# Designs tried in a protein design chat: VHH binders against Protein FAM237B (FAM237B). Part 19

Target 1, 88 residues: Protein FAM237B (FAM237B), of Homo sapiens (Human) (a0a1b0gvd1)
Amino acid sequence: DFEFQKGVLASISPGITKDIDLQCWKACSLTLIDLKELKIEHNVDAFWNFMLFLQKSQRPGHYNVFLNIAQDFWDMYVDCLLSRSHGM
Short names: E, the ipSAE of ESMFold2; O, the ipSAE of OpenDDE; V2, 0.75 times the mean of E and O plus 0.25 times the DockQ between their complexes.

## First folded at step 22 (VHH; framework vhh_7yz9_2)

Design j3 (from u1 with R31H; at its last fold request DockQ between E and O 0.65; V2 from the best seeds 0.69)
Fold by ESMFold2, fold request of step 24:
Structure j3 (fold): chain B 88 residues (1-88), chain A 121 residues (1-121)
Amino acid sequence: as target 1 above (88 residues)
Amino acid sequence: QWQLVESGGGLVQAGGSLRLSCTASGFTFSHYRMGWYRQTAGNEREWVAFIYTGGTTTYADSVKGRFTISRDNAKNTVYLQMNSLKPEDTAVYYCAAKTYVLGSVTSYDYWGQGTPVTVSS
């Protein structure tokens, strides 16, 4: 559910929900599962459920892990977004 | 004043190895995705590798399996270990700190002055 996925990140940056490139969003989510060797299903909803779990966790350090992965995701996403606009 | 200072470049025989270092100052190093780019005369800079804030690494296809990027946040330093070097790896290598503000396309981009690497046959 894309609305759910956007909501996870929008809680720390509400402006994110505008003009999302779905192709880059999905590709970067799946890529991070592979690169970080996450032990979750290889699909976009699984990635964002994991992110929500980290965000809402009461365990020390989980929120910092959430922020680190969110920053990595965003860096990768923006690179993807701008590369798709290269021809403009 | 921010600064990125590369070192470790030079002349090396094909098949050999070099380790590049890049030491950062004037910004919070641990908050930045760090990377290496390379450039030959008359061409645009080519991305080589990134190491993300959480330690995840990515590589250009041309260097996968031969180059390794790493970072030491305690020393504000990023490294590029280059093994099995080929004449085609000859270039000026640039260190970069490159990140986007979460939720926007606003970027922080810092670049070093470059360190030349020549790989001889």
Scores: ipSAE 0.582, ipTM 0.799, lowest interface PAE 0.9, mean pLDDT 88
Fold by OpenDDE, fold request of step 24:
Structure j3 (fold): chain B 88 residues (1-88), chain A 121 residues (1-121)
Amino acid sequence: as target 1 above (88 residues)
Amino acid sequence: QWQLVESGGGLVQAGGSLRLSCTASGFTFSHYRMGWYRQTAGNEREWVAFIYTGGTTTYADSVKGRFTISRDNAKNTVYLQMNSLKPEDTAVYYCAAKTYVLGSVTSYDYWGQGTPVTVSS
């Protein structure tokens, strides 16, 4: 559910409520699974379920991990959008 | 009054190592994706490695397993450890800083002056 995924990220990026490029969104989600070697299923839903888990976790440090991954996701997502707009 | 200053370049033999440094000033370093690019004369600048704002790293295929990017936010410095250097790694290496605005498709970047790396065969 894409709306669910946006809801997770919206906690730190309220502007995410606007139109989302689904291709970049999916690509960045999967790329982060690989780059961070996350021990989850390699699909978009698993990534955002993992993000939700971190966000809601009461374990010390998990929220910071969530914030860092969320920031990196946004960085990559913006890069994706910009690269596509430039045809690169 | 922002500035990125690269250092550590030079001449090295194939198989050798270099460690590049890039020190930033004039902006909030921890809010930036830091990265390295390289360029040879007559060619387009190509990305080498990024370390995103949250710490995730990524590398061009040509340098994976040989180069390592890292950052020290306390020192406003990003590093590029270059191992197993090859002649094809010869280039001017540029440091770049890019910041993103959460919730907005907006970015802004800075560039260093570059540091030359020459790998002899």
Scores: ipSAE 0.823, ipTM 0.914, lowest interface PAE 0.5, mean pLDDT 92
ESMFold2, look of step 22: ipSAE 0.483; ipTM 0.770
ESMFold2 (binder alone), look of step 22: mean pLDDT 80; pTM 0.809
OpenDDE, look of step 22: ipSAE 0.821; ipTM 0.913
ESMFold2, fold request of step 24: ipSAE 0.539, 0.293; ipTM 0.792, 0.644
ESMFold2 (binder alone), fold request of step 24: mean pLDDT 80, 80, 80; pTM 0.805, 0.807, 0.804
OpenDDE, fold request of step 24: ipSAE 0.821, 0.821; ipTM 0.913, 0.911

Design j4 (from u1 with T58V; at its last look DockQ between E and O 0.62; V2 from the best seeds 0.00; counts 0 for: pae E 3.6 > 2)
Fold by ESMFold2, look of step 22:
Structure j4 (fold): chain B 88 residues (1-88), chain A 121 residues (1-121)
Amino acid sequence: as target 1 above (88 residues)
Amino acid sequence: QWQLVESGGGLVQAGGSLRLSCTASGFTFSRYRMGWYRQTAGNEREWVAFIYTGGTTVYADSVKGRFTISRDNAKNTVYLQMNSLKPEDTAVYYCAAKTYVLGSVTSYDYWGQGTPVTVSS
């Protein structure tokens, strides 16, 4: 399941296949549900299933929503790696 | 050569509003997370707000509900709309841009020179 999570972002982050910090990954996934006010269950799997849905959707606006959330996730994740903080 | 230029600071009475602007040049603005910080004399620089490249905004508790950060990528500009200003908001406000070196976790931080804001009672 974690491999599919990484696969969702693989197209927009060349480094995603490296060792992942699971603490930062989980924290950023859950935090982004709150910050974007996503109407999904508050857990990591739900977030990434939603991201996969947006990525695979053929509706024209969904891919742009996917890209925006994915970019924010990655920026927050790297912030977490560098400082253990989420842009405070 | 990169540059960040803040503007819009000045004197305003408590309860009033100001809109700060920060215009960027010399780098790809749309790839940078943008933020505002403020500093009073003798104190550490305090984070105020950030806007991420995908549009997510985050705020310090002290300004939530009163300040709004936004960005216009076509104009290479980030804004801070400051409403319901209080004397405690008096500070020099700094614009910052942050990104990461591709293939590395090393980051670059660019800072403006600041714009002073004074809120009188």
Scores: ipSAE 0.221, ipTM 0.587, lowest interface PAE 3.6, mean pLDDT 84
Fold by OpenDDE, look of step 22:
Structure j4 (fold): chain B 88 residues (1-88), chain A 121 residues (1-121)
Amino acid sequence: as target 1 above (88 residues)
Amino acid sequence: QWQLVESGGGLVQAGGSLRLSCTASGFTFSRYRMGWYRQTAGNEREWVAFIYTGGTTVYADSVKGRFTISRDNAKNTVYLQMNSLKPEDTAVYYCAAKTYVLGSVTSYDYWGQGTPVTVSS
């Protein structure tokens, strides 16, 4: 559910209203699981469920982790789109 | 009036180490992906390592396990720790800052003037 996933990011990027590029979205989600060595299942749904968990968590530090991952995701996502637009 | 100033380059023997620094001014450092590129004469500039705004790091295959990128937002500085240096690492190393426009597929890049690194055999 990409609308759900967009909703998770909406708090830090209100402008994420454009149609999602599914390829870049999925690739970046999975890449972040690997790069950050997240202890979750290696799939897109698991990543965003984890993001939601962090966002809603009452434990100190979890929201900051959420923000960091969300920022990295957006940056990587835009990088992916830019690369594709340049034929890369 | 943004500025990126690299430092730390020089001559080092193969197997040695070097630490590059890049200090930024004139923009909100914490909002930028910071990275290192390198270029040799007559060749295209190639990326070496990135550190995204949230701290995720990415490395070119040629430097994985040897180089480490890090940032100190309080100092507006990005670092490149280079270990186990090889002659093929010889190049001018450039610091780069990239910011992304929220909600748009747009980015802006800023570059330093570069710092030379020479690794002798």
Scores: ipSAE 0.787, ipTM 0.896, lowest interface PAE 0.5, mean pLDDT 92
ESMFold2 (binder alone), look of step 22: mean pLDDT 80; pTM 0.807

Design j5 (from u1 with F27S T99V; at its last look DockQ between E and O 0.54; V2 from the best seeds 0.00; counts 0 for: pae E 3.3 > 2, grease 25.2 > 24.2, SAP .669 > .668)
Fold by ESMFold2, look of step 22:
Structure j5 (fold): chain B 88 residues (1-88), chain A 121 residues (1-121)
Amino acid sequence: as target 1 above (88 residues)
Amino acid sequence: QWQLVESGGGLVQAGGSLRLSCTASGSTFSRYRMGWYRQTAGNEREWVAFIYTGGTTTYADSVKGRFTISRDNAKNTVYLQMNSLKPEDTAVYYCAAKVYVLGSVTSYDYWGQGTPVTVSS
């Protein structure tokens, strides 16, 4: 559910682009599961369910973890977009 | 106004080690993605290693297992520990600091001047 996934970030960034590259979105989601060693199922929906959990959690520190992962995700996603167009 | 200053480059024998550092002056950069690119003559700059704001690290396949990136936010400095150096690691190494606005491709990009690394056989 891509609209769900996109909605998780929309609450903190009204500048989410309309033309999201689904391939980069999926690849970066899966890569972060590996790089952060998250203990979740290795699929895109699991990653964004985890992100939603952190975002809505009332526990101190969870929102900060959410923000850090969200920024890392976005940085990797934009790098992916740029790489697909050119050899940068 | 940001300035990135690289240091630690030089001449080294194959199999040797170098530690590159990149210090930011004029700002606190804990919110920036930091990393290293390298460039050989006649080629595009190539990504080497990045450390993200959340502490995640990523490496190019050619350096994985040999290079380690780390960050000391109190000193506004990132390091690249380069071990088991090979002649093909010879390049000018550039420090970069980047952040993208969430939901946009707009970024704040800063580059160092480059530090040459030469690995002799």
Scores: ipSAE 0.204, ipTM 0.535, lowest interface PAE 3.3, mean pLDDT 82
Fold by OpenDDE, look of step 22:
Structure j5 (fold): chain B 88 residues (1-88), chain A 121 residues (1-121)
Amino acid sequence: as target 1 above (88 residues)
Amino acid sequence: QWQLVESGGGLVQAGGSLRLSCTASGSTFSRYRMGWYRQTAGNEREWVAFIYTGGTTTYADSVKGRFTISRDNAKNTVYLQMNSLKPEDTAVYYCAAKVYVLGSVTSYDYWGQGTPVTVSS
């Protein structure tokens, strides 16, 4: 559910309302699981469920972790879009 | 709007270490990807390592386990620690920054002047 996933990210990136590129979105989600060494299932839904968990958590530090991962996701996602548009 | 200045290149023996620095200047608060490319004469530039706004790092397969990219925000500097250097690492290393416009797919690219690294066998 991309609308759900976009909703998670919308709080820090209002511009995410546009249609997403499925390939870049999935690739970046999975890549971040590895790069951040997240202890979750290696699938896109698990990643965004984890992101939602962090966003809504009342535990100290979780929101900062959410913001950190969300920032990297957006940067990687845009980078992916740009790379694809250039034939890379 | 951004300016990048590399330093730390030089001659080193195989198996040795070297640390490159890239200092960024500019007054814009933006999301970014910073990292290093390298280029040998007559060849295309190849990416080496990147660090993103949130601190995520990624490496080319050829340098994984040997190179480490890091940053010091207080100094506006990105570092490339290069260990276990090989002759094939010889190249001009360029610092590069991609600055993203928040909420859009627009970005701006900035490059340093390059710093040469020579690894002798």
Scores: ipSAE 0.192, ipTM 0.598, lowest interface PAE 2.1, mean pLDDT 89
ESMFold2 (binder alone), look of step 22: mean pLDDT 79; pTM 0.788

Design ko1 (from u1 with R33S Y52S Y100S L102S; at its last look DockQ between E and O 0.07; V2 from the best seeds 0.00; counts 0 for: pae E 14.2 > 2, placed apart)
Fold by OpenDDE, look of step 22:
Formats: sequence, structure tokens, C-alpha cells
Structure ko1 (fold): chain B 88 residues (1-88), chain A 121 residues (1-121)
Amino acid sequence: as target 1 above (88 residues)
Amino acid sequence: QWQLVESGGGLVQAGGSLRLSCTASGFTFSRYSMGWYRQTAGNEREWVAFISTGGTTTYADSVKGRFTISRDNAKNTVYLQMNSLKPEDTAVYYCAAKTSVSGSVTSYDYWGQGTPVTVSS
């Protein structure tokens, strides 16, 4: 559910309210599971559920982890959009 | 004005190593994700590696395990360590800064002039 996922990321990127490129969104979500070695199911929903968990967690350090992953996601997502637009 | 300057290219034998540098100026380097691309004559530029502002790295399949991208924000520099070079790695290598504006999906690319890498067999 894109609305749910956008809601999670909206806290750090208000621009996420714009239309989402589904291909880039999915690819980046899955890629980060591997890159961050997240111990979750390898699917987009699991990634964003995990992100929500971190965002709402009261445990020290979890929010910082959320911010780190969210920032990387945004950077990768933007890179994906740019690469597609340039034919690369 | 935004500027990227690549360096470190040259001639190297197959199996050898080379380290490219890209120095940025005119913008807050630490706020931007950086990437390396390469291009051969008559072909389009292809993506090689990416490093986010948070330090997360990704690589094209053709260079995984051989190339390493890194950054030094204090020096406004992004690096590409290239090991186990192959003749097919021969290309002009370009550094790129990728950015978004005000948290939007609107983004821009900035490119250097490129540095040539030639790998002989």
C-alpha cells in the first residue's frame, strides 16, 4: 500500500506526496533489505513495516536507524528516477 | 558554480588496480549522493557505482567485488577504487552528483569532464 509507505517516509521527505514511480520504489525497498542486512522477509511490505516499527519504537537508537535507512532510501530512489530519465 | 573534477585515470595492465578521485566544489558535498559512470566511444554512459549521503553503496553487476566507491566529506571527494581491472573496464569514467530539491522528487545531475581509464591485456 503506497499510501501507508508514503506516510512512513513523509516524516523526513514531504515531497513524497507526489506520484511514486512503482518500479523505483520497489527496487529500492528490496535493495535496502540486502544492503542493510535487515533480518526481515524479502518483500516491499516487510521493509516498510520494519521502517514503521523503527519509526514508532521507543527504544534508544531505533529512530536513528530509521532516519539512516530512510535517507538512504530517498537517495537511492532519486538516483533511480534520474537514471531512468537519462536512459542509464 | 557547481563543479566536479575527476582524476586518477591512466593506463594499467589487466589485473591491476587504479584509484579514481572526484573533487566537488560549489555545493555542500555532504548533502548529495554521488556516483561513478563510464562511457566508451559510440556508447551511452553506464552506471558503475553509487554512494548515498548516508554512505550506503551499490554497484553494477559487472564491477561488484572489484570496485569500491567511498567518500570523504571533509575533502569534498568521492573515490572509486578499481581492482582486478579487465580490458572491458576501459572507458572514460565520470563522476556525478545527484540531488533533489526541497525533499521533492525533482532532481538534478551534475557531471565532471571525465578521466580516461585504459586497461591493456
Scores: ipSAE 0.018, ipTM 0.383, lowest interface PAE 5.0, mean pLDDT 86
Fold by ESMFold2, look of step 22:
Structure ko1 (fold): chain B 88 residues (1-88), chain A 121 residues (1-121)
Amino acid sequence: as target 1 above (88 residues)
Amino acid sequence: QWQLVESGGGLVQAGGSLRLSCTASGFTFSRYSMGWYRQTAGNEREWVAFISTGGTTTYADSVKGRFTISRDNAKNTVYLQMNSLKPEDTAVYYCAAKTSVSGSVTSYDYWGQGTPVTVSS
């Protein structure tokens, strides 16, 4: 669902008070840097700065890249949450 | 043409081990979470183990400490190492792949055909 994808960046904004699983958030962010071979510093902040850049870019190709990465991130993040809680 | 093919099943004595493999083709394996399930005749499929795209693993309580799930994205393969097997582990084992969570583990995008495992006493 693109609605969850479009909301992924909003989940890290200062105005969001939802409980974020930091272990899953960090693991999925860093994994996508490696998986997509992004040419950015290997840390979570760099990943989300890159995502914000793509999202706000006026270039239509950048927005499509943003949507692709956001979908992958959300799927991985939700998998991570379920995996951590499944045996509990 | 997508495909998931399980292998490595067979007959083994209690206390023994087997390693199951599930090889994927026709889709981008690294973008999918993978799970192993098992089923006996007349029963629902039971979740066994799960591995996310990022490599995070979880297990059903009945197999914790005995089974290990792993993946090799270069070979498009997920594995289930099954140790200390018991007769109650006898089932057909299926691998499955999914890209998203819909609130149920039965919402997988792709399923294999299954590989039978029989554990004799």
Scores: ipSAE 0.000, ipTM 0.107, lowest interface PAE 14.2, mean pLDDT 75
ESMFold2 (binder alone), look of step 22: mean pLDDT 81; pTM 0.814

## First folded at step 23 (VHH; framework vhh_7yz9_2)

Design l1 (from j3 with G54S; at its last look DockQ between E and O 0.63; V2 from the best seeds 0.38)
Fold by OpenDDE, look of step 23:
Structure l1 (fold): chain B 88 residues (1-88), chain A 121 residues (1-121)
Amino acid sequence: as target 1 above (88 residues)
Amino acid sequence: QWQLVESGGGLVQAGGSLRLSCTASGFTFSHYRMGWYRQTAGNEREWVAFIYTSGTTTYADSVKGRFTISRDNAKNTVYLQMNSLKPEDTAVYYCAAKTYVLGSVTSYDYWGQGTPVTVSS
């Protein structure tokens, strides 16, 4: 559910509601699972379910981890968009 | 008033090692993704390694297993440890800082002036 995934980030940035490049979105989600060695299933839905878990968790520090991963994701995502738009 | 200053470049034999440093000033270092790029004359600049604000690292395939990027936020410095250097690693290496506004394509970018690395065969 792509709308669900967008909703996870929309809570911290309304700008995420704009059109999303599905290819970059999926690629970056999967890449971050590997780069951060997340102990989750290797699929996009698992990544965003994990993100939602962190976002809603009442455990100290989890929300900061959520924000940290969200920022990393966005950095990678925008880089992907710009690279594709320039034919790179 | 922002500044990135690279250092550590030079001449080294194939198989040798170098450690590049990049010191930042004039902006909140810890809020930026830091990275290294390299460029040879007549070619486009290519990314080498990134280290995100979380400390997560990523590398170009051509340098994986040989290069290590790290950062010291207390010193406003990012490093590139380059081992097992090859002649094809010869280039001017540039330090870069980038931060995106979450939910936007708006970014703030800073670049160093570059430090040359020459690997002889």
Scores: ipSAE 0.218, ipTM 0.592, lowest interface PAE 1.6, mean pLDDT 90
Fold by ESMFold2, look of step 23:
Structure l1 (fold): chain B 88 residues (1-88), chain A 121 residues (1-121)
Amino acid sequence: as target 1 above (88 residues)
Amino acid sequence: QWQLVESGGGLVQAGGSLRLSCTASGFTFSHYRMGWYRQTAGNEREWVAFIYTSGTTTYADSVKGRFTISRDNAKNTVYLQMNSLKPEDTAVYYCAAKTYVLGSVTSYDYWGQGTPVTVSS
C-alpha cells in the first residue's frame, strides 16, 4: 500500500507528491529494517506501520526517532533514485 | 558559516590505535548522516565508514572489525576509533556530512579539511 506509505512522510515533507520509484522505495524500506535491526516483520508494510506508530506516538522521543529514520530513508532513496536515473 | 574540524591524526606504529574526532558547527548536526573517507596521493577518495542519523553504521570491507564509527549529537561530534592499524591505512582522513532535503533531490554535502594519519611498519 504505497499510498499509505507516502502519506506517512507527507506530514513533514508536503513536496512528496507524484512519481515514486517503487523499486527504490521497497529496497530502502527493507534495508533500513536490516541496518537498524528493527524488531518487526521483514516487509515494507511493517516498516511503514512502524514509522506511522512513531509519528503518531505521544512520547516526545518517538517523534525524534521518526524524523531521524525518515531522513535516513530519504537519503537512501534519493541515492537509489539517482543511480537508476544514471543507469548504464 | 558551517565548519567540520577534524582532529586526532598523527604518526603511529603498525598495530596501534588512533581516535579521530570531527566537530561540526553551523548546521543541525543531528539531521546529517556522517562519514569518514580517506585519500592517498594520486588516488580517488575512498569511503571508510558511515553513520546515519539513527546511529546505524556501515563500513568498508577493508576496515570492518578494526574501525568503529560513532556520534555524539550533544557535542556535534563524530568519531572514528581505529584499532589494529596497518601501513595501508596511511592516508589523509576526511570527515563529511551528507543529507538530502526530504521530498527533493537537493543535496547538502560538507567536507572537512582532512587530518593526516601515518602508520609506520
Scores: ipSAE 0.371, ipTM 0.714, lowest interface PAE 1.5, mean pLDDT 85
ESMFold2 (binder alone), look of step 23: mean pLDDT 81; pTM 0.811

Design l2 (from u1 with S104T; at its last read DockQ between E and O 0.64; V2 from the best seeds 0.70)
Fold by ESMFold2, fold request of step 24:
Structure l2 (fold): chain B 88 residues (1-88), chain A 121 residues (1-121)
Amino acid sequence: as target 1 above (88 residues)
Amino acid sequence: QWQLVESGGGLVQAGGSLRLSCTASGFTFSRYRMGWYRQTAGNEREWVAFIYTGGTTTYADSVKGRFTISRDNAKNTVYLQMNSLKPEDTAVYYCAAKTYVLGTVTSYDYWGQGTPVTVSS
């Protein structure tokens, strides 16, 4: 469920829910599971459930890990967007 | 005043190795995705590798398995270890700091001066 996924990031950047490219969103989510070797199911909902877990965790380091992964995701996602719009 | 300063370029034989360094100042290095690009005469810069703020690394297919990007946040330095070099790797290599404001396409892009690498057959 895509609305849930967008909601995870919307709390730290409210404008994020406009005109999301689903192909890039899904591809970047799955790619980060692989690149960070996350021990979760290999699907997009699993990635965002993991992100929500980190965001809401009471353990002090988890929020920083959440922010780092969120920034990595966003950088990768925007590169994907720009590559598609410029034909690169 | 921000600055990115590359070093370590030079002339090397095919099959050889070089290690490029890029030292940053004037911005918070640990908050930026760092990368290397390269450019040959008359062509657009091409992406080589990124190291993300969380430590994840990504590589262009043409260098995967031969190049390794790493960073030392304490030294504000990013490295590119280049092994098994080929003549096609000949280019000016540029260090970059590139990140987007979360939720936007607004970017911070910082570029170094470039360090030339020549790989001879």
Scores: ipSAE 0.641, ipTM 0.827, lowest interface PAE 0.7, mean pLDDT 88
Fold by OpenDDE, fold request of step 24:
Structure l2 (fold): chain B 88 residues (1-88), chain A 121 residues (1-121)
Amino acid sequence: as target 1 above (88 residues)
Amino acid sequence: QWQLVESGGGLVQAGGSLRLSCTASGFTFSRYRMGWYRQTAGNEREWVAFIYTGGTTTYADSVKGRFTISRDNAKNTVYLQMNSLKPEDTAVYYCAAKTYVLGTVTSYDYWGQGTPVTVSS
């Protein structure tokens, strides 16, 4: 559910409601699972379910982890878009 | 007013180690993705390692397992620990800073002047 995923990120960046590149979105989601060695299933839905879990968690520190991952996701996503715009 | 200053480069034997540092000034360091690139004469600059604003790290395949990037936001410094150095790691190493804005496809880059690394066989 891509709209669900956008909703999770929209909580910190309303601008994400715009049209997005699905290829970059999926790639960055999976890449972050690998780079951060997240103990979740290796799929996009699992990543964003995990993000939602962190966002809604009442455990101290989880929200900060959410924010950091969300920021890194956006950084990577923008990098992906810029690379594609340059023909990469 | 902004500045990135690399240091720590030099001559080292194959199998040796070096630690590069890059100190930033004139901008909010914690808001930037920091990274290292390297370039040899006659070749294009290639990325080596990034550490994103949230702390995630990524490496070029050629340096995975040997290099480690880290940052100290309190010191406005990014580091590159280089272990098990090889002659092919010889290059000028450049520090780079990049900003992103949530919800927009916008970035802004700073570059250092580079520090040379020579690995002898």
Scores: ipSAE 0.817, ipTM 0.912, lowest interface PAE 0.5, mean pLDDT 92
ESMFold2, look of step 23: ipSAE 0.564; ipTM 0.789
ESMFold2 (binder alone), look of step 23: mean pLDDT 80; pTM 0.808
OpenDDE, look of step 23: ipSAE 0.772; ipTM 0.890
ESMFold2, fold request of step 24: ipSAE 0.608, 0.449; ipTM 0.812, 0.762
ESMFold2 (binder alone), fold request of step 24: mean pLDDT 81, 80, 81; pTM 0.814, 0.808, 0.813
OpenDDE, fold request of step 24: ipSAE 0.811, 0.806; ipTM 0.908, 0.904
ESMFold2, last read: ipSAE 0.557, 0.617, 0.631; ipTM 0.791, 0.818, 0.811
ESMFold2 (binder alone), last read: mean pLDDT 81, 80, 80; pTM 0.809, 0.807, 0.812
OpenDDE, last read: ipSAE 0.804, 0.800, 0.798; ipTM 0.903, 0.902, 0.900

Design l3 (from j3 with T106R; at its last look DockQ between E and O 0.10; V2 from the best seeds 0.00; counts 0 for: pae O 3.0 > 2, placed apart)
Fold by ESMFold2, look of step 23:
Structure l3 (fold): chain B 88 residues (1-88), chain A 121 residues (1-121)
Amino acid sequence: as target 1 above (88 residues)
Amino acid sequence: QWQLVESGGGLVQAGGSLRLSCTASGFTFSHYRMGWYRQTAGNEREWVAFIYTGGTTTYADSVKGRFTISRDNAKNTVYLQMNSLKPEDTAVYYCAAKTYVLGSVRSYDYWGQGTPVTVSS
């Protein structure tokens, strides 16, 4: 569910209202499951459910992990977006 | 004032190893994806490796299995361990700090001055 997925980031970035490239969004979500070796199902909804869990957790350190993964995701996503538009 | 300072470059024979270091100051190092690029005369800089804020690493195909990027946030330092060096790895290696503002395409890019690496055949 894309609206759910986008909502996970919306509270920390109001700029998320830009047009989202679904191909890059899905690819980067799945890539992070692999690169971080997350022990979750290999699908996009599983990744964003994990992100929501970290975001809402009250355990020390989980929010910082959420923020780190969110920044990594965004960096990968924008690189993907720009490569598809033939920019630098 | 931000700064990135590379070190560890030099002359090495093919098959040898070098370790590059890059120390950052003047910005919050832990908030930036760190990377290494390289450039030969007359060519554009090419990406070599990134290490992301959470420690995830990515590599260009030409260096996978030979190069390892790592970071030490306590020392504001990123490293590139280069093994099994080949003459085609000869270049000036640049450290970079690159990030996008969450939710936008606005980027922050900081670059070092470069450290030359020569791999002799």
Scores: ipSAE 0.515, ipTM 0.773, lowest interface PAE 1.1, mean pLDDT 88
Fold by OpenDDE, look of step 23:
Order: sequence, then C-alpha cells, then structure tokens
Structure l3 (fold): chain B 88 residues (1-88), chain A 121 residues (1-121)
Amino acid sequence: as target 1 above (88 residues)
Amino acid sequence: QWQLVESGGGLVQAGGSLRLSCTASGFTFSHYRMGWYRQTAGNEREWVAFIYTGGTTTYADSVKGRFTISRDNAKNTVYLQMNSLKPEDTAVYYCAAKTYVLGSVRSYDYWGQGTPVTVSS
C-alpha cells in the first residue's frame, strides 16, 4: 500500500505527495535494508512496517533512527529518479 | 581496489546479437545500481540500461525491447544482452556501478574501461 507508505514519510518530506515512481520506491526500500543492515525480511512491506514501528515507538532513539533512514530514503529516491530520467 | 571489467564486445552484423559482461572485483560494497553507458567519438556518453538492488531494471528508449540487463550476484557480474542490433548501436560500452558503504549513505561511482561494439550494415 503505497498510500500508507507515503503517509509514513509525509511528515518529513512533503515532496512524497507527488506520484511515486514504483520502481525507484521499491529499489530504494530494498537497498536500505541492506545498507542499514536492518534485521528484517528483505521485502518492501517489511521495510515500511519497520519504518512505521520506529516512527511510532516510544523507545528513546527510535524516532531519530526513523528520521535518519527516512532522509536516506529520500536522498536515494531522488537519485533514482534522476538516473531513470537522465542517466545520472 | 575496486574494479569493473567489461567483456563481450566485438563486430556483429545488423540484426545480430551480442552479450556484454561486466565483472566487479575488489572491496565489497552494497550495490545500489549497476548499468551500462555507451559513447561514440565526439559525442556525450549516454545511459543504456540500469539494474537496481532488488532486480528492478530501466532502459533508454532507444534500446527498449531489444536490450536486456541482468545480473548474477554470485559472480558479481552484470550482463547486457543486445538483440536486434543496429548500426546506430555502434559505440564503446561502459559498465558503471554506484555503490554504498554499508552502514552509511556514502556512495562511490566506478567505471570500467569500456568494450567496443561495432554493428555493420
């Protein structure tokens, strides 16, 4: 559910309200699982469930981890868009 | 330390096929994107195809339906299957990898030395 996933990022990236490039969205989600060495299942849904968990967690430090990963996701997502559009 | 080595280039007749390979070696990075560019003398390099982590692929309009990019993670190799080749596909083809250091968003771009492809009429 991409609308749900967009909602997770909406608080930190207003740009996410635009139409999503599905391929970039999936690629970046999966890449971050490996990049951040997340101990979750290697699929897009698991990634965003994990993001939601961090976002809503009351445990100290979890929200900061959420913000960190979310920012990295956005940076990579933009990079992917540029690569698919301009080959950069 | 990190190196990309292309192979498979050569001379082929129009309508023919060719398969390029690019093998990555060296320090282990998490690959975000691997792909192919091509360049002719006097012209700018143009992207041809990319494959992302997870297997997502994208192609330049000029090669869609004719070229297929794939990878073998066990061999650290990316392939470009080129079918229905045209004279305008003649170029030096370069392998490229965008990699990240695990645990950070620091990225590096690596390039091969290129492999020439010539398609005759």
Scores: ipSAE 0.070, ipTM 0.498, lowest interface PAE 3.0, mean pLDDT 87
ESMFold2 (binder alone), look of step 23: mean pLDDT 80; pTM 0.809

